# Ledger of designs, part 27: VH-VL binders against Poly(ADP-ribose) glycohydrolase 2 (parg-2)

Target 1, 213 residues: Poly(ADP-ribose) glycohydrolase 2 (parg-2), of Caenorhabditis elegans (q9n5l4r222to434)
Amino acid sequence: ENWKLRETNLLPDVQVFDKMSIEETALCTQIDFANKRLGGGVLKGGAVQEEIRFMMCPEMMVAILLNDVTQDLEAISIVGAYVFSSYTGYSNTLKWAKITPKHSAQNNNSFRDQFGRLQTETVAIDAVRNAGTPLECLLNQLTTEKLTREVRKAAIGFLSAGDGFSKIPVVSGWWGCGAFRGNKPLKFLIQVIACGISDRPLQFCTFGDTELA
Short names: E, the ipSAE of ESMFold2; O, the ipSAE of OpenDDE; V2, 0.75 times the mean of E and O plus 0.25 times the DockQ between their complexes.

## First folded at step 13 (VH-VL; framework fv_flanvotumab)

Design t05 (from s03 with heavy chain D104T S105T; at its last look DockQ between E and O 0.03; V2 from the best seeds 0.00; counts 0 for: pae E 17.2 > 2, placed apart)
Fold by ESMFold2, look of step 13:
Structure t05 (fold): chain C 213 residues (1-213), chain A 123 residues (1-123), chain B 108 residues (1-108)
Amino acid sequence: as target 1 above (213 residues)
Amino acid sequence: QVQLVQSGSELKKPGASVKISCKASGYTFSSYAMNWVRQAPGQGLESMGWINTNTGNPTYAQGFTGRFVFSMDTSVSTAYLQISSLKAEDTAIYYCARHFDYYTTYGWPFDYWGQGTLVTVSS
Amino acid sequence: EIVLTQSPATLSLSPGERATLSCRASQSVDNYLAWYQQKPGQAPRLLIYDASNRATGIPARFSGSGSGTDFTLTISSLEPEDFAVYYCQQYSDWPLYTFGQGTKLEIK
C-alpha cells in the first residue's frame, strides 16, 4: 500500500517478441497463465498455454496434486522442470511432436544451479475472470480493487525466484486475455508495473497480436 | 552506452599462460551471456563458447575443452579467458561478445563486441 | 556441427552497385542466421539477425532474406564504407554458434 502512495519512476527493461513463445526460453522465469487450480484443463483435454506447458514437462503435473487452489496473494513456483516433448499448433490444432532444439534449451546441464536444479523457473499466476460487454469488461478491470489485485499477483509471482533468478528476465505474454477476457493493453501495463516493482526485466511475447510488437 | 573493453595485446612464449579480460559496462552484466570468439591471422571467426554470467557456468565449443577456461568476476563486471600451455597456433585475436538476449530457448547473435586482444605466441 | 558455406569468396564491385552475398547451411537452421560486417582492424558488427531483421542503427540498404539452408545478404547501393568482410552465423544449434568463412567485398 505504501508503495502505491509514491510516484514510482522505476520502469523495467522491456523487450517485445512477435514470433517467440514463452516455452522457447531458458535461464528465465517463464509465466504460466494459470487457473487457480494448477494445470488448468490439462487432465481434461485442454490445450492452451498452461496445458501445453504441463504436457511438455510432465514433472510439473506432480505440482497439481500437491497444491491447493491458489489464493489472490499467492503464486506457485516450479524450478528445474525437464522438457520431454515439443508440439505443433495450439488449442484445437495442437499435436504432439518429438522434442526439438528450440524447446529443449532449458534441459542444458550447464544451466544447473548449485543444488543441481535446471535454472529455469515456471511461475504460475492466475488472472481475474471478466464478464460483460467489451466496455463492462474494461471498466471492471479498471477498478482500484481489480487493478490492485492483478498488480499484486503479478508482483508476487515475479518476486518468487531465489538468488539464482534475481534480475533475470520474466518471460510472459497475454496473461488472462483469452477465456478470462483480460484487456490486452491493460494486462501488458500491469505486467510492466509488476516487473518494475520486482526489479526484473520483462520479455513479452505477443503471439498472434502484432500491434504492440 | 554498452561497452566491452578488453585487456591489451600479449606476447608470449610457447608453454606460457595468458589471461584476457573483458570489462563490461552500460548494462546489467549478469543478464547477458558472454561469448568468446577467436580469429587467427587472415582467417575467419571461430566461436569458442560462452559463460553464463548469472551462474558462472561455462560452455565450451568442440576443440576448446581443456586448455581454455572461461571465468568471471561479477563484482567488477568482467569476464576472463585463460589459455594455458600456449602453442604457436593459438596466435590470434580473441574477442568477447555479448548475446543479443541471454534468456531464450534458442541462441541469439552477438550485438556488442570487445575491441579484440591479440595474443602472439613466438619463440 | 552445422557448416556454413559463403559465396563468393571475394566480390569486387564499385560504389553504387548492388551486392549479393550468399550463405548456405549444411542443414536447416530455420531463420536463425545473422550477418556481420568486419572492417580491417575492427571487431565484427551485427547487421542482420533472424535472417531478415536489421540490427539497431543499420542502414536500410542492407537487407537479408532466406530460410532453411539458403540465405542472402543484399546491399542495394554500395557506399565506400561498405567494403569489408561479411560473415554469416547460425545459432539454430544452441548453444553452438558457427560462422561462415567470410566473403570479402572489395572495391573494383
Scores: ipSAE 0.000, ipTM 0.440, lowest interface PAE 17.2, mean pLDDT 75
Fold by OpenDDE, look of step 13:
Structure t05 (fold): chain C 213 residues (1-213), chain A 123 residues (1-123), chain B 108 residues (1-108)
Amino acid sequence: as target 1 above (213 residues)
Amino acid sequence: QVQLVQSGSELKKPGASVKISCKASGYTFSSYAMNWVRQAPGQGLESMGWINTNTGNPTYAQGFTGRFVFSMDTSVSTAYLQISSLKAEDTAIYYCARHFDYYTTYGWPFDYWGQGTLVTVSS
Amino acid sequence: EIVLTQSPATLSLSPGERATLSCRASQSVDNYLAWYQQKPGQAPRLLIYDASNRATGIPARFSGSGSGTDFTLTISSLEPEDFAVYYCQQYSDWPLYTFGQGTKLEIK
């Protein structure tokens, strides 16, 4: 409940990128559009945002062993995962690719923290799943319960790194808007609010869908 | 509005075949998988499997392989269930029901159902 | 195959009473559990999905709870139209789905 009382409840700096992907950034917090079970279907042929991120950084799979079902007020932070490979395509067109410069920037040993970790954080936050028609899905998301849940989830995730990460960018996108059928404008606003709460700028990746941003 | 409308009741003899249709409307047909559920008289619901409306690939539950065939026609947003070599024990109401399919590794609930089709197999 | 066992088989109650229906899974299904209502001569209707999410149009008196292997459907105050058969369903074992055997809620 304390998040409501934060003095930093201001509109954050928001930057929108139409061509940048979340996983090509470094020295920031990357958002993993997670399932309740961390890693989703990475071991079962899944090939969307979370699975791609884990396949790029297989070390992240260790976190699957350490986590069970993610709770509503829980987020998972993975720091320092090494990027081993890149990719092309998405979903049914996904293919493995040799690591490229845009992803290898995360592996720069010159920027390791005091603990010897790469300073790239991946924060896994699971979204509400919606069923029904598009309108039914939207109505479900607009309930006080679900709105509160999603704002809290994002806020917890964006605060997971602690106060030291204030002003460090959160790099995100259409969280929960694919398989989970979230509403894009609403999920954008929720994340803006969460960034305001966490006092962090938002770098929003639209992946070519800029109309709603 | 979302609607699944099934074909009418069928009366068949043992050994015959039946083909039930489920016509979908009010939504994008290919965005949802179509499931088939059997309910014998006075019994519970039994999942038979489902068909991928993008690829046409069927998934059959245990006990529903061989005589049961799922198919579809995207041009008319219709799914079909064919049962061959009908037996008396195939007498049941058969339902079609959709679930959301977006390349997930987890399932989804059946949010909309057809009205059901009674198939009676009697000599 | 994940087996769902519902209890009781039959529940006899009066309008206005609280109904509690149980569904137990043979192994964990996380929260991938749905509840359906079926009235005589009608197709099943989705009530609850993901263990605790009420489907659109479902009255607030219906609620679902649980995670893992033990799940509960609660009707806080029964209405005459609530007397029906209720089924639980798991979709954790995707692409396979299984139903419980059902609980008949009948009027006392």
Scores: ipSAE 0.574, ipTM 0.846, lowest interface PAE 1.1, mean pLDDT 92
ESMFold2 (binder alone), look of step 13: mean pLDDT 91; pTM 0.932

## First folded at step 14 (VH-VL; framework fv_flanvotumab)

Design u01 (at its last look DockQ between E and O 0.10; V2 from the best seeds 0.00; counts 0 for: pae E 9.9 > 2, placed apart)
Fold by OpenDDE, look of step 14:
Structure u01 (fold): chain C 213 residues (1-213), chain A 121 residues (1-121), chain B 108 residues (1-108)
Amino acid sequence: as target 1 above (213 residues)
Amino acid sequence: QVQLVQSGSELKKPGASVKISCKASGYTFSSYAMNWVRQAPGQGLESMGWINTNTGNPTYAQGFTGRFVFSMDTSVSTAYLQISSLKAEDTAIYYCARHFDYSYGWPFDYWGQGTLVTVSS
Amino acid sequence: EIVLTQSPATLSLSPGERATLSCRASQSVDNYLAWYQQKPGQAPRLLIYDASNRATGIPARFSGSGSGTDFTLTISSLEPEDFAVYYCQQYSDWPLYTFGQGTKLEIK
């Protein structure tokens, strides 16, 4: 309920990127569009955003062993995972690729903290699943219950790193807007609000769909 | 416009092999996984597994390992099911079916017309 | 393995009547549940996906409901062409897909 008391929060700085991917960034918080069970289908042949992120950084899979079903008020933070490989394609077209400079930025040893961890965080937040027509899905998302849940989820995720990450960018995108049929404009706004609450700038990856941002 | 056209009926003896084809059209073949479903006479539907039509990586359901082989040829947008060491119990209609969406974990939206395989001595 | 149990095995109704078909899962499948229609000599046709979404081209008289373990397919007013076998399918446990044993909807 604390987030509701933050009435004086300023709108965050928002940058929209058409071609940048979340996983090519460093020294920031990368958002994992997560399943309720962390890692999703990474061990089952899944090949979308979450699974790809885990396959790039296999050390993240250890977190699967430590987590059960993510609760509505929970987010999972993974710091310092090393990138071992890259990829091409998506879903059915996904292929392994040798590590590239594009995804190697976060592996820079100069970015290690006092504990020797790479200062790149991955935050897993699961979205509400919607069903029905686009209108039905939107109406479901606009209910007080669902809207509150999603705002809280994002806020908790973006605040997970603590005060030390104030003004550190959150790198995200169309969270829950694929298979979960989330409304893109609404999910964008929810994340803007969450960034405002957490006092963090938003770097939003549209993956070519910039007009909606 | 999406169509899956399977090869014709097969009559085989026990111990023989059969290879069924499923030719896809009307969409990008390599972008959607292809599933195989078996239906014995008068019985229900059984999921056999699926193949990644881009990488060729197959996933077999329980009970369909060993004698069953999924393959594909992207150059002709065709998926194949090969059954070796055929048994009488393999007598069934075999369907190919496309995943509903680009991603995994979806139902099957388009189906082939089915291929009857009869195994009889 | 998630087992889907459909009921009844056979449902005898007349055109114009309301049909209610049940599918029960041995464990929760969330809303990852689909319904198929299969007519004699034909391949199955997708009717409903994600428990309650009609597939493209499916008449409005078909509707799906439920979540977790209990699901229902409803045909509000049966047409002659609706008499067929109906299967439910879960894709929650992918890559392990499973079907129900089917419900035969026959004309009384």
Scores: ipSAE 0.024, ipTM 0.645, lowest interface PAE 5.3, mean pLDDT 91
Fold by ESMFold2, look of step 14:
Structure u01 (fold): chain C 213 residues (1-213), chain A 121 residues (1-121), chain B 108 residues (1-108)
Amino acid sequence: as target 1 above (213 residues)
Amino acid sequence: QVQLVQSGSELKKPGASVKISCKASGYTFSSYAMNWVRQAPGQGLESMGWINTNTGNPTYAQGFTGRFVFSMDTSVSTAYLQISSLKAEDTAIYYCARHFDYSYGWPFDYWGQGTLVTVSS
Amino acid sequence: EIVLTQSPATLSLSPGERATLSCRASQSVDNYLAWYQQKPGQAPRLLIYDASNRATGIPARFSGSGSGTDFTLTISSLEPEDFAVYYCQQYSDWPLYTFGQGTKLEIK
């Protein structure tokens, strides 16, 4: 981290959405709640956020073949993937659907950059997994070691924007809060801090959890 | 206060059966798979497999199919290991241990105290 | 099947010394590796998970490192209660979990 950036950066603009999926946005950086190996369980039948995104955009599966395990200070950026399908459900209720306008809007050719890539970025960041009782998980996440790692990972991911992304929003949600047992208020604040470091607006999708909104 | 409390030590003759219990408390039983681990006297840990506590579906490691049966009773938050046709080589301490029941693997964060099964004539 | 090989088989040290225990996998397990401590007559206790994450209540003198095939458990300054057997475990090849054969850490 850059201590001067943290001392001088403005707080980011934050918008909270309860009914929008990250995958519905265009001209933005979409956050992939990644496994340490890109794509997670998509080749093994996993069906949570990362796997759904890769299933909707099969071109992103090429990145699985080209990437090794991500390190704590690394993030993976994929720009210009075409959306070929929609979905209903999640996890064990996930069902393929034909593409709908809310997802196909990203495929508009007017959104292509100078290299012909669609100007939607997907950035993969992995979270720390937390074991134990609910209290043990919370206390572990509050250690300096874990807080520093999570803030650095998110900031690196949010700073990965290409030339055309400098004020385009980061669209994220409950990063690491499902199977990895992240504390929702804490992970939200970590991402707000990371957007402040990267000087980018945050659009936060609660995915139906309105208690924080 | 998570606890896994196993049934007491067993002394059995070859050819008999034994059923070891592992009673869980302090957490939602169906949220964690229950694993069974064998440790023969003076030896290391050997994973036997696990049971999905939501569905009751067992998964057995190689070498533990046939005579070993995992089961459960969710009404009392208890997992069971049954060993039939006991052999002297089954003499060991048997542990239960839990992990999250997800698509990905997880470490075993809580263990039972172990149950010694001794098979002798 | 993924085989975990621990070394050394026995490590004889005194209180206050640094202990370094190795676990090598026959193929990559990424960071899906845990370390357990087992004292005589007791169940194993989770120390480290996901290669480097200390479990709750585990003293800071315990640390884990490594990824892929080579992993290390380090105890920076041994206490009398640390003399035990240590096992590594992989959970990368779900649903097949395997343990290393153990390293006995004994008092010299």
Scores: ipSAE 0.007, ipTM 0.552, lowest interface PAE 9.9, mean pLDDT 77
ESMFold2 (binder alone), look of step 14: mean pLDDT 90; pTM 0.922

Design u02 (at its last look DockQ between E and O 0.04; V2 from the best seeds 0.00; counts 0 for: pae E 12.4 > 2, placed apart)
Fold by ESMFold2, look of step 14:
Structure u02 (fold): chain C 213 residues (1-213), chain A 120 residues (1-120), chain B 108 residues (1-108)
Amino acid sequence: as target 1 above (213 residues)
Amino acid sequence: QVQLVQSGSELKKPGASVKISCKASGYTFSSYAMNWVRQAPGQGLESMGWINTNTGNPTYAQGFTGRFVFSMDTSVSTAYLQISSLKAEDTAIYYCARHFDYYGWPFDYWGQGTLVTVSS
Amino acid sequence: EIVLTQSPATLSLSPGERATLSCRASQSVDNYLAWYQQKPGQAPRLLIYDASNRATGIPARFSGSGSGTDFTLTISSLEPEDFAVYYCQQYSDWPLYTFGQGTKLEIK
């Protein structure tokens, strides 16, 4: 595959943030840690990262009606969704909140492109599910098959942006490191490599894991 | 190391009740849904449903509503299966099994099974 | 409810032979299919997940293939410890995860 062989002479610019949430950013590509079925459990009452993002931006729920299960070489891009609400809590403590400036910054009309779209992209990529004991889980992620799949998925997602997004940052975090049990250092490196392939800067949100900061 | 330890075998008469425990260790209990699987003697595996360990909300497969109740006690990382009004057809081995909370995942860890025998 | 139909019901083979077990779904489960091995008196053991991925610690002679509705578990050269009952399971149709009826692999 010709995208696998893309040459790059420079490492991407990487910035690491401890306290910032991905959904607080504007003028960027926000990475949605997606289920194979877009939106995850949002219509069924789920309350993790993807579901929270779709609740804040109800326009994204239309994509559930238009899309099927994401394949290994597919990513889904949604450009210009308007943020209607904020939230407090997480998972079983999640509650709706009135929109705050940290989330509404994405709605600034001066950020609209030549087609009238807000210049914030959300790209949904699904991670590999990992099973077994902690050791089995780690060893599975280190196989050539799984590494290649994860790098390809991330690169496809980071490359899927339209021309107006080609140099703006990709904002991501611990993709697949929660319930899917991805290894944090490994998933970070995979995304650095994918940003190198796509020639885009990376802004990485550690969300409380300061060991890598 | 992840481990699911179930309560011991039960011998019951028709009409009685039983409560099977499944104690989890080696992981964060609330991060993984707990499933219950029935296997009648000489028969295959039958999924009974699961409990969301974040919320405590159960989901029951068809045929397992009414007499079967899933519950949990997060303070001791334990899931429970209660069967009321026991019938002879409830004689089976009951397994607890873990998977990811939201999306489904194969069952990567299983309890050792609890044999419930209902005999008149 | 998605029904999984396994075939054959019983497969009698000798050590060293190749085993092929089939699982057919009543509707597409994409790649959300697992295979389990169960020996008498034991809990099931996960062999294959997501149709083709071997669980860690499972010998290389076990392989899975297929997608959509038709799935195959292959054991390339049977060892004495491989004689057991094998189940497929779909986890596509939340919350109704179902198992096939099982294939008994027995020594000839």
Scores: ipSAE 0.000, ipTM 0.487, lowest interface PAE 12.4, mean pLDDT 74
Fold by OpenDDE, look of step 14:
Structure u02 (fold): chain C 213 residues (1-213), chain A 120 residues (1-120), chain B 108 residues (1-108)
Amino acid sequence: as target 1 above (213 residues)
Amino acid sequence: QVQLVQSGSELKKPGASVKISCKASGYTFSSYAMNWVRQAPGQGLESMGWINTNTGNPTYAQGFTGRFVFSMDTSVSTAYLQISSLKAEDTAIYYCARHFDYYGWPFDYWGQGTLVTVSS
Amino acid sequence: EIVLTQSPATLSLSPGERATLSCRASQSVDNYLAWYQQKPGQAPRLLIYDASNRATGIPARFSGSGSGTDFTLTISSLEPEDFAVYYCQQYSDWPLYTFGQGTKLEIK
């Protein structure tokens, strides 16, 4: 709870990208919009952000074996996963594709650390699920309990790598704003706050919804 | 408000060394990579490589290993290019240019360039 | 190494005319292609990034198109200040960047 005692946190550098995807980046922390059970439906026909990320990097599936249900104060960090393939489409239009330059940059051997790991981190954070009308969902998200939960979740995820990751960017997007019915502006702000807390710049992928950021 | 200001022109003899500075202002230095680009007289642009301004890790392009060293000092938001054992063929304008770090991105801001002349 | 080849080497046109510059990559660079303008005695200036996005402050007469291996920079109606050397750059092979050899746009 020590983060609440911080009287001032500098606003992070925030850059918004309209077309860039999270998985195009390297040498940074990529956010996985995770389910409570890591990997979600990757082995059951799931085809959204988390499942796509895991299908691109099958080595990440090992982490599924090592994790159970993610708790509210937990985040999962996966470092050094190799990209084996790309994709087209999303959800019901998802298709396998041969690896492309877009996604292969993070495979560069020049990015390996002293342990031989590619220095690209994937941090899995699960969001609160909301139900009801858009207003009901928003009201639920604005409760002290839920706001605290989401800010802490993001902060824990963004701090998971430790102080050594200060100023290393977090690459994220509309966390929990799909099936979980999260409010996009609110989730953007929550992640800005979390980046401020963790002293990390935010690279935010909007995929065409830039005006909401 | 973003500015990259490079050190002044250099005149060196073959075999000497030179160190060029590029001071950044108007943005968070450690959040953007710094690139170096060489342009020989009347020639095109050559990417020399770049330095991670957070970790200090340099990446050198083909042909720019050995005598070329990238470094930086975060306390003064400055990147440096050092060239040792200078040759006449090293005569060129050297530019620093930033790109948003940690992925492939264009060079959105450039220094004014530093002319290095190597002559006996 | 990805090689970028620009054409033509020199393009002679008059103010008001349309300019079309080409950049070809030896292999696919997706849309990771930028265009720069360099005037004599000046540093290069970013014009276009990601093949078709105009950089901040760049006039609307500049446009980029293409994907994969073939890219085009178009200046719809040349202004006197547009006569310069233009370079394409790929950053698909990041962390290694490469430039084209440049196209000189000169006044006829």
Scores: ipSAE 0.014, ipTM 0.566, lowest interface PAE 7.1, mean pLDDT 92
ESMFold2 (binder alone), look of step 14: mean pLDDT 91; pTM 0.920

